# VH-VL binders against UPF0735 ACT domain-containing protein LBUL_1260, part 33

Target 1, 144 residues: UPF0735 ACT domain-containing protein LBUL_1260, of Lactobacillus delbrueckii subsp. bulgaricus (q049t6)
Amino acid sequence: MADYFYVHKKILPDYLEKVLEAREMLDSREAATVTEATERVGISRNTYYRYKDYVFRAKDPARGQQAVLSLLLADLPGALSAVLTCVTDHRASVLTISQAIPLASHASVLMSLDLAGLKGDINTLLADLKSLPFVKNLQLAGLE
Below, E stands for the ipSAE of ESMFold2; O stands for the ipSAE of OpenDDE; V2 stands for 0.75 times the mean of E and O plus 0.25 times the DockQ between their complexes.

## First folded at step 24 (VH-VL; framework fv_rolinsatamab)

Design t5 (from s4 with light chain K50D S93N Y94L; at its last look DockQ between E and O 0.03; V2 from the best seeds 0.00; counts 0 for: pae E 13.8 > 2, placed apart)
Fold by ESMFold2, look of step 24:
Structure t5 (fold): chain C 144 residues (1-144), chain A 119 residues (1-119), chain B 107 residues (1-107)
Amino acid sequence: as target 1 above (144 residues)
Amino acid sequence: EVQLVQSGAEVKKPGSSVKVSCKASGGTFSTYAMHWVRQAPGQGLEWIGYIIPSWGYANYNQKFKDRATLTVDKSTSTAYMELSSLRSEDTAVYYCARGRIGWYYFDYWGQGTLVTVSS
Amino acid sequence: DIQMTQSPSSVSASVGDRVTITCKASQGISSWVAWYQQKPGKSPKLLIYDASSLQSGVPSRFSDSGSGTDFTLTISSLQPEDFATYFCQQYDNLPLTFGGGTKVEIK
């Protein structure tokens, strides 16, 4: 993995933002080739390839905090659906769900969330999830 | 190139149903949310709901939740919006629109499908 | 539901004019506003998201400002291709809601 910093673009070389613009043109197919994209934004192909995998927009919709939640869920109709509704009402995206076969009236659930669009902070989401009567042992198992 | 191509215009009688399709190409279908938005003549844009193809989750504007059904066929990269119990005020252009999961603005839109409800 | 009150509903302008369109949210929505352009017979096109980020391929004459409840879209020097209807959209809370639109037309 690589080490990253968050830096205000004002102190960065102008060509780094142009690398991002060229990549966006290619992704949107506004430009058909790297040559076309790099010519339109005013950088060389070498500059594009040198930096394209190392610079990102701070508010890129594809990037965001990720969370891993662990909880016990009562084996009741609609319990998982209620958890999912709560998560999406807070604008968190579910990436993965693992639900074990229920034992002793509860199932273990491990859930990975993308928090890029999260409304408010994670603690508000956790509080609302904990308030559900059939949710127990809610833990934030990881936050990236 | 991301493209969203919708089914053709429909003329319907009140009380019937309509199912509009939206075929996606040129991008990753399963990692985005597909939204549906309508625009009545002389009125603004109105959000109907979204579906996340990767795990089949759909969420609806409360106004439509009893009449709208959003589905996806991942094998054909096609999203569907069905609206039942049609009324004359449902006459509108219906759009599919794509957004990143977790972000609720739309970077690509279908061409629109005119649904006309009249007797 | 968060109401987005967009004004004016229409503006007549000449090429080269500076045009400002305002959206006011019924409650604070931080910076979670997007702006769209729609030409007759066509679908909306994303211009700006997150109240500051231009969508790829959007000319720099488009900008926005605001936070909280009051947001503006500015076209610094109107071009012939900019005559269209513009919509704001909040994406802070569900249901997603749009402003009523502003038609920018030739004076």
Scores: ipSAE 0.007, ipTM 0.500, lowest interface PAE 13.8, mean pLDDT 82
Fold by OpenDDE, look of step 24:
Structure t5 (fold): chain C 144 residues (1-144), chain A 119 residues (1-119), chain B 107 residues (1-107)
Amino acid sequence: as target 1 above (144 residues)
Amino acid sequence: EVQLVQSGAEVKKPGSSVKVSCKASGGTFSTYAMHWVRQAPGQGLEWIGYIIPSWGYANYNQKFKDRATLTVDKSTSTAYMELSSLRSEDTAVYYCARGRIGWYYFDYWGQGTLVTVSS
Amino acid sequence: DIQMTQSPSSVSASVGDRVTITCKASQGISSWVAWYQQKPGKSPKLLIYDASSLQSGVPSRFSDSGSGTDFTLTISSLQPEDFATYFCQQYDNLPLTFGGGTKVEIK
């Protein structure tokens, strides 16, 4: 019989997620000691040691490894470079780029991204790309 | 609130140069392009060019490329337009106008600077 | 250059009237058109951009339509403060160009 099952965290006590956060702080070296990590997240050392081996992050099925983005890009020097820089700043990798011949002063761009190393979530990346002044009609065309 | 404040009216002789200033406040200077548009008395609007302060990139209407020079002082958030070899046809109200980089409609305008060229 | 032919050059209307202004582009420009209002002695004011997006603070009686080459600004019910000159502008291609303007006058 399986030892694990999935539950929504809203029905669980808060300290379980805090145990996970403390462990992540230690693994990333953000906290140097268990005492520092547990004090920062607001749980006791005993609570941490009691649960640290039983709490795990669930894989987000909505977080794909690859994404396809469609956007309109102003035909300006540095515009495409800025888009690519934004993607790489989020530690995503560009797999393919297809830029149509600009019609007048704008070009349609289709790009596929590898999200395996994504620093945050896809929504943060999309928000940052959308905030670029020379980008319009940003759409997530696919997520795998 | 974003404001664009331009320098005062100018009276110039033919062949001389004029330099108009536009100071921006209440917003970010780096995420927009500054355009220049003029309007002769009783006439329509004519686009001169734009500059992207953050990139140092400028683009001109071909009609003005040999006479107009756009510059910026990022430390004071001020844009400048210099027009040389002035002629009577250059008599107009000159506006600075803010536009989104790459999408050039103008959401904020200066109050305008009248430049009069006469002998 | 893309020419924006605006019509009519002037129109006389009364408060409450429906007013329609047209701009025709010399070539297809998608939806990259903006409309401005200008009052005497003042700078132009942005009303609509992208041929559909109403600028913040602009009354809903202002609307536009069109794509390709034909674009229309409509004031559904003219108000006293709407008497002014209106301009269309394309930003599909450089150089940016404006229509000749339409003066909306009181009848």
Scores: ipSAE 0.373, ipTM 0.743, lowest interface PAE 1.2, mean pLDDT 92
ESMFold2 (binder alone), look of step 24: mean pLDDT 89; pTM 0.921

Design t6 (from q5 with heavy chain S54T, light chain K50A; at its last look DockQ between E and O 0.06; V2 from the best seeds 0.00; counts 0 for: pae E 12.2 > 2, off the site)
Fold by OpenDDE, look of step 24:
Structure t6 (fold): chain C 144 residues (1-144), chain A 119 residues (1-119), chain B 107 residues (1-107)
Amino acid sequence: as target 1 above (144 residues)
Amino acid sequence: EVQLVQSGAEVKKPGSSVKVSCKASGGTFSTYAMHWVRQAPGQGLEWIGYIIPTFGYANYNQKFKDRATLTVDKSTSTAYMELSSLRSEDTAVYYCARGRIGWYYFDYWGQGTLVTVSS
Amino acid sequence: DIQMTQSPSSVSASVGDRVTITCKASQGISSWVAWYQQKPGKSPKLLIYAASSLQSGVPSRFSDSGSGTDFTLTISSLQPEDFATYFCQQYDSYPLTFGGGTKVEIK
């Protein structure tokens, strides 16, 4: 059954995107708790739990570019947050993030980014990420 | 309780440099950044930049990128802000302020350091 | 850069008054606004962050509202210790920017 369809965000309540953002913060471990995440985005915990399983990030080929990055991240406190900070500093948005269990003190990380609001070019972002001492083997896996 | 203690007031000539220190105590630097904000006399607040003490990663306001240098000494839990090529308009109280990485509101502030630039 | 236009620049009020301070962003910034209180010769103090989250120790008479471009700080019943300058700050995008401040003075 077709349980999903695409709609423009402007016709939806803004709390749906906020639910998505809260979930992403939790998934990336930027926020440690649901309370912290929901407070950060400005929704109630009840709202989050009500919608968290029904909101998904969609690819928009008509808007800006998307990039997929692969990197090894040192298993250090705050390392992932620092990477995310670097990305957001360039006004790129994290669409998805996957972090594997660390091996040899490094975790494999796969990120998809929305570059629609990117400040500068992708090469500048990559250069800054590569300059981080806890980031290794950064690769641009996809660009569309 | 987290405390940020800054170095004392400075009087500098135009063209010189100033280095302000901010010593943190009562907490950890993990997942936090040290920001610097200044306030000219009777004026508003202006963000200079931040540094992540754990990794030394810094981000600057473009306005200060060529003159400001943020550093940290992890062994003493001390952050430093150096501002070069000082001008009279750099006269201000400079604050260090703590903010969580990626969540840049400031929950703890230093007491401020007055930097006066005059001929 | 995102400009935060704060109004009024000053307001005279009495103890017990309801005080409202407005901050308007030059572009949409969701709810990424923080509010600070600053007293003369002192550092700013965080009051509210992340959509009405009160900093620990901040009285409940302080509240905020708004999303997108228009934000409001409200003091429901002004107390003697509330006479100070208040600032808004956006943390949506770099560079981080502050409002011009609102001085709450004794009438």
Scores: ipSAE 0.012, ipTM 0.608, lowest interface PAE 9.1, mean pLDDT 89
Fold by ESMFold2, look of step 24:
Structure t6 (fold): chain C 144 residues (1-144), chain A 119 residues (1-119), chain B 107 residues (1-107)
Amino acid sequence: as target 1 above (144 residues)
Amino acid sequence: EVQLVQSGAEVKKPGSSVKVSCKASGGTFSTYAMHWVRQAPGQGLEWIGYIIPTFGYANYNQKFKDRATLTVDKSTSTAYMELSSLRSEDTAVYYCARGRIGWYYFDYWGQGTLVTVSS
Amino acid sequence: DIQMTQSPSSVSASVGDRVTITCKASQGISSWVAWYQQKPGKSPKLLIYAASSLQSGVPSRFSDSGSGTDFTLTISSLQPEDFATYFCQQYDSYPLTFGGGTKVEIK
């Protein structure tokens, strides 16, 4: 809960903002690789990896308080458990889950997630969820 | 340390079946997916499918779906790949390979099991 | 199925040379590529996965780049132990597919 502080960036080392800039370049595709992004902003890859999961902008859209995901799950025992494990491994918290009756062989799931503690970025979480064997049609339905 | 130990080489006739085992040690069986990949002599790699031990869920490359069966025995931490209706083109080294659930690249591989289908 | 077209099929190089191996996907796969090294008679060994992450114990002379359909593996300074065949693998879509391999021979 209270693992973070809000601090004016003037008193932080300048390289912390450069870590954020490099991450933004990767997220926006302005840079294709970590090496390219870090070279362009003037930090090492080691500096980037050391801090990338611990420093955030106060109003980062990808770090909004909540995300709403929609997805289809194969109607298999434990499919939802695997999704929840993936979310927990990324340090996101599930706020709500709605699961509809299966249509054909898949059930629609709508999840609200608290992203405050998210490890990495939301695109990495989405990629991991999409790679799960029983997940289809994953969409980011909302980001607050 | 994680180790994947596969059963020994097999020589089979066309039309028969083979069942290759892959015993995992040095890690929890339930925290990964077990994949199967084959490599014909002098050829590239071909993905057969995977099984997730905690769910018993298997997913197959469509090419193998009618002939391959993936199973697990949780009590012995052993995965199995059975390929039926063998043909000479099924001659290959068969690997088990693991990845974390939800990740589809493989950090540990078994030593491989040569399956030869002839005469 | 996504085809992974790997080139060259073989390369001969000297110790210290920079070696570049390419894979081209038949459709966009974002950045979901892994690279493996396989020595004769051995199983494949993971080198690089997700977003240029080196597997533990892999020398820093190995790197990758690319997105979309075009990907490269680079060995910045070839060493004698790098004699092997290298494979790319996509994990964007089922079925998982591999490139045909590139045999690296050291002169």
Scores: ipSAE 0.008, ipTM 0.508, lowest interface PAE 12.2, mean pLDDT 81
ESMFold2 (binder alone), look of step 24: mean pLDDT 89; pTM 0.925

## First folded at step 26 (VH-VL; framework fv_rolinsatamab)

Design u1 (from t3 with heavy chain S54I N59Y; at its last look DockQ between E and O 0.03; V2 from the best seeds 0.00; counts 0 for: pae E 11.3 > 2, SAP .501 > .496, placed apart)
Fold by ESMFold2, look of step 26:
Structure u1 (fold): chain C 144 residues (1-144), chain A 119 residues (1-119), chain B 107 residues (1-107)
Amino acid sequence: as target 1 above (144 residues)
Amino acid sequence: EVQLVQSGAEVKKPGSSVKVSCKASGGTFSTYAMHWVRQAPGQGLEWIGIIIPIFGYAYYNQKFKDRATLTVDKSTSTAYMELSSLRSEDTAVYYCARGRIGWYYFDYWGQGTLVTVSS
Amino acid sequence: DIQMTQSPSSVSASVGDRVTITCKASQGISSWVAWYQQKPGKSPKLLIYDASSLQSGVPSRFSDSGSGTDFTLTISSLQPEDFATYFCQQYDSYPLTFGGGTKVEIK
């Protein structure tokens, strides 16, 4: 997501992963209270509340999953068709396309894809899409 | 490596038509767009239009919409630009041009075709 | 249509000079500008695209800057082979449009 970075956890303070572990214990009901969860993982309740809404685990890309892409297309009708050709050449299926009113002669597009049949991995698809010169600001907006 | 070779110079009378060819070699023809641009004496470059062979899509500068026709022959990898109702103001060098991947800037240019319209 | 106003129309310069060419768009075009060099009797050659990327084989003395409406091509140290006419081109929207050109001449 635009507000988030992906970093290897070894460069982060240990308590950030413990916040995630405590939240998972609460979600799975292994712990009944925040006090119980935080005591078991070894962080303060204050640390948990400070970070609980801001750290998340990355999910595995592209294994029986759907992706949401955000991109800008040049104001040329064939631009979207070329994006769709690239997607189908990688054996992904388009589920939905939403296109906003153009700004500065470019259109914002949100596209959801079914990756069940994906040839290779999603990073290869994203690299090929980014190489299209009429595609600007391509971002992976979500992966489930 | 894409190469674009255009047909030879032409001299035309006002009111007639001209059809300029542009043969592409060395790349995939069907997915790459072909643009046409002209350069009149004493003027800069003027974009005429674009054609995308795989979609059959042609889009024109409004200035030329009623007089210009862009076509392709995929079997020979050749694009054509026809301009009708010629006037002396249409005297120019006509270029076909293509981007390596892109549809809107050009790193492959034909050698140009001089069209002279004499009254 | 987006009009590209290029200035100056010509410049007289010596080898080694720094030359600056300006192109102004009639509306915001983000960074979607390309620059071309054209020598007499020849087809244009692409120098820079996307307002920052040098075409392969273009000398590093060529650079550009700008965003929005104001764009600049700079030749940091003019060489004999750089005497030519230069054009900007916007590719924000169709129709694609070019600046009127800047002829760089030997002084």
Scores: ipSAE 0.006, ipTM 0.513, lowest interface PAE 11.3, mean pLDDT 80
Fold by OpenDDE, look of step 26:
Structure u1 (fold): chain C 144 residues (1-144), chain A 119 residues (1-119), chain B 107 residues (1-107)
Amino acid sequence: as target 1 above (144 residues)
Amino acid sequence: EVQLVQSGAEVKKPGSSVKVSCKASGGTFSTYAMHWVRQAPGQGLEWIGIIIPIFGYAYYNQKFKDRATLTVDKSTSTAYMELSSLRSEDTAVYYCARGRIGWYYFDYWGQGTLVTVSS
Amino acid sequence: DIQMTQSPSSVSASVGDRVTITCKASQGISSWVAWYQQKPGKSPKLLIYDASSLQSGVPSRFSDSGSGTDFTLTISSLQPEDFATYFCQQYDSYPLTFGGGTKVEIK
């Protein structure tokens, strides 16, 4: 079995999140010492040292880490470039891309994205992509 | 396994041009970005530019914009960097380095190409 | 351009020592920092990216911390194979820039 599992923080004691906050303060150098960090968040040093290596920020499961997009693009110069620019502007990473041979002045594109560093949410990215004049159709084929 | 294999060492005179190649294998080519980075002897790393093979777009460090040209041949999975008007200070090891599109760190590097510029 | 000020430029250490390397960005760059290891005559090797993601195959003794402007690479217990030069790199914006490097040498 995996060493980790996902739980909602409402069923956990609040000191776990405080440990995380203390660590983040130290990492950002907002707090210079463990004592300062733990006092600020309201936990003991012992509590911090007990859990500091076992608590982590988790990605929102509803947000998804990878997305598969199906696009229909007008066969115009710069169309794909603009799509990719939009994706990268949102700090998403292109994992795979396939482009069919243009037919009837349109090209079908299937791309998978890594959303780990996504700025905002997937809906904002999709909205921006749909706003591009040469994007004739956009579907979220998968999200995980 | 992904590999980037670069062309051999070059010796050039000032004012001339050099073109270094970088052949990728063991992975996809078009869906990643290819960067070029150089390192003068005993010095740090300097980013030259990036090209996205899937659409051929290149962006350059302003320092090199007027002298560097990045190109790719997708059919051979090969990236090229040409640097013109060479100067002695251009003497360095030049690296091609692969990165994901959108995340511009470098997960694979070529072995480097030494370019020596001397009169 | 974003300057990455790396310190120290060199450090002498022994096997088993804790080594800390710092990079300071001239402006806030979130966590868009990567760390590389370079050995003499070899290409740089990616160690860590995104301020916490350890590259596959990299020993757990390597870790990083920081966000905003201050970033730290830590080697918890230096091993013989860790003597090398280390670089930080920001990928917040173009042009991509590197720290000046830190040479970790044997004491």
Scores: ipSAE 0.019, ipTM 0.599, lowest interface PAE 7.7, mean pLDDT 89
ESMFold2 (binder alone), look of step 26: mean pLDDT 88; pTM 0.918

Design u2 (from t3 with heavy chain S54F F55W; at its last look DockQ between E and O 0.04; V2 from the best seeds 0.00; counts 0 for: pae E 13.8 > 2, placed apart)
Fold by ESMFold2, look of step 26:
Structure u2 (fold): chain C 144 residues (1-144), chain A 119 residues (1-119), chain B 107 residues (1-107)
Amino acid sequence: as target 1 above (144 residues)
Amino acid sequence: EVQLVQSGAEVKKPGSSVKVSCKASGGTFSTYAMHWVRQAPGQGLEWIGIIIPFWGYANYNQKFKDRATLTVDKSTSTAYMELSSLRSEDTAVYYCARGRIGWYYFDYWGQGTLVTVSS
Amino acid sequence: DIQMTQSPSSVSASVGDRVTITCKASQGISSWVAWYQQKPGKSPKLLIYDASSLQSGVPSRFSDSGSGTDFTLTISSLQPEDFATYFCQQYDSYPLTFGGGTKVEIK
């Protein structure tokens, strides 16, 4: 049923771990370009692009899966709770939340989410959030 | 450090109700999930439900849905589990347990509250 | 409901022994498994989450393996403080469910 397996790296080709290492170098800004990162770990750019979206470290479920959302909510008691219910129903974890004082009956909300436990993909979560009538200007401000 | 302190043991008659409290100290009460789990004497663990204090969101094991009520008082950082229509098979130690929202494993547990249901 | 079938129900072992405990899920749960240790009269204590991550302060002699439906907790060299009951728990879907427990006793 799941499209992913967890396997010990000993039985995998060595280049899959190197794909992870190159991505980590890019994420940390230790390398500035894919060419630099892939040369340093000893894989081709083709190998990196082929696998970068399909292989992940299993030791930290939150690793590399964080999102920052910004949105404008109607200033009413149920609006924020509905947003947060939608987030948790998709199994995203709230890391931080910041809510500005409401202006013109709307409040600006900035929230960071850990997506490692997310059921489905972020586009499904975003679509469900956008469907709420009291949500405006929903933007994915960042994705790690 | 995070600590969860539960109310004391209770003895109840069949058909009555019990309300167990779980007071949290340390950490950010409103952004964590609180779970309730029970353990009958000599038995394994059984999940009752979850409440997220920030949202008041609660979800229940279907087995308990009609009899269990989870609530929170954010001002005292206290979670509550109420179980009604008690039966002898409800005799168990009831634990509150805390974890990150979204992962649902429990890194902090209360000391447990023994609830004994007897005639 | 996802059933977690834990085996054995008990094991008698000596200090220094290798102990292996197995949990099987009734359906695939990726790696969403945690393991707990419980001593008599005490609350459970988290050992391993996400089928690979040790909780802070847990000795390296504890390890796990598995994904999908078959999961194993291993204690590589049993110490006196490891005599306890161990539970697995799935957190893939509601209701959250636990294995029946494995009591590790002095041989």
Scores: ipSAE 0.006, ipTM 0.496, lowest interface PAE 13.8, mean pLDDT 80
Fold by OpenDDE, look of step 26:
Structure u2 (fold): chain C 144 residues (1-144), chain A 119 residues (1-119), chain B 107 residues (1-107)
Amino acid sequence: as target 1 above (144 residues)
Amino acid sequence: EVQLVQSGAEVKKPGSSVKVSCKASGGTFSTYAMHWVRQAPGQGLEWIGIIIPFWGYANYNQKFKDRATLTVDKSTSTAYMELSSLRSEDTAVYYCARGRIGWYYFDYWGQGTLVTVSS
Amino acid sequence: DIQMTQSPSSVSASVGDRVTITCKASQGISSWVAWYQQKPGKSPKLLIYDASSLQSGVPSRFSDSGSGTDFTLTISSLQPEDFATYFCQQYDSYPLTFGGGTKVEIK
């Protein structure tokens, strides 16, 4: 059973979208710290950390052969590089990548992939990514 | 079962250096972080630093940055902590502790190494 | 640095008692808190991490709660083997820091 389903944001509490906004502010470097971002959007740090890996913007369904991954990585040198290497080894292409400015011991990464040339299936890629020692959490946000 | 075995107790003079070893067995070494924590007699716990054997990354508590050096020997699954310019207040039990990379809590601990600094 | 203020420093209790230990962080740290048990002459032992996950082999009488800045470790029914010192620890950011400890001793 799928871990995701679509709902209209009208029926959701507003803090979920604020979490997304805070993450986007960090990714764009509009905010330098989680504290700044959360204060600006009006949510607690706790709320941000609780939901930041579970909220995503909907992707254009017209785009096929794409996947969106949300990762929580250890904030260590080489962590992101290793993830990118793993993706490349599976012959997937990175379309977009955003990483929040690291503040805590972890970094949030949102990545969109082109799977047109994927070696194997998406589950194999996800399994390999999860096996990386610095990957704390991995979510498949979308598959088209 | 994962085990961390540390070197024996040390008695040192002020101004000298000490190097404590921690040998890991029963699990992977390079894919985990090794932390060092000390505890003065009757006191709380103080974090010294972390080393990631996977790619040699080390981070230190600013308090110890100028005196502590963390290293590893991946071939022997052994971590080392060297502390220089020892002072009497450095007298403590020093622990190595394993943690998952990215989850900086400690699931396995060494037995501890008492370092006594006295004139 | 993030300070972890732990209270009380000591508590006298009897077998079967409910024991509560609190830890307050100087800033919001979500759920990045771990709890340890330490007996005299022994290394600390991990009890709970992520402010909710019970370490394998730890009795269910141990639980914790809290988020943000306030965290609580609870022993629902104290057993003889539970007399020890307990520590909280944050791993939100470097440097990692511990609470001052709470000694649970027999009344």
Scores: ipSAE 0.010, ipTM 0.602, lowest interface PAE 9.1, mean pLDDT 89
ESMFold2 (binder alone), look of step 26: mean pLDDT 88; pTM 0.914

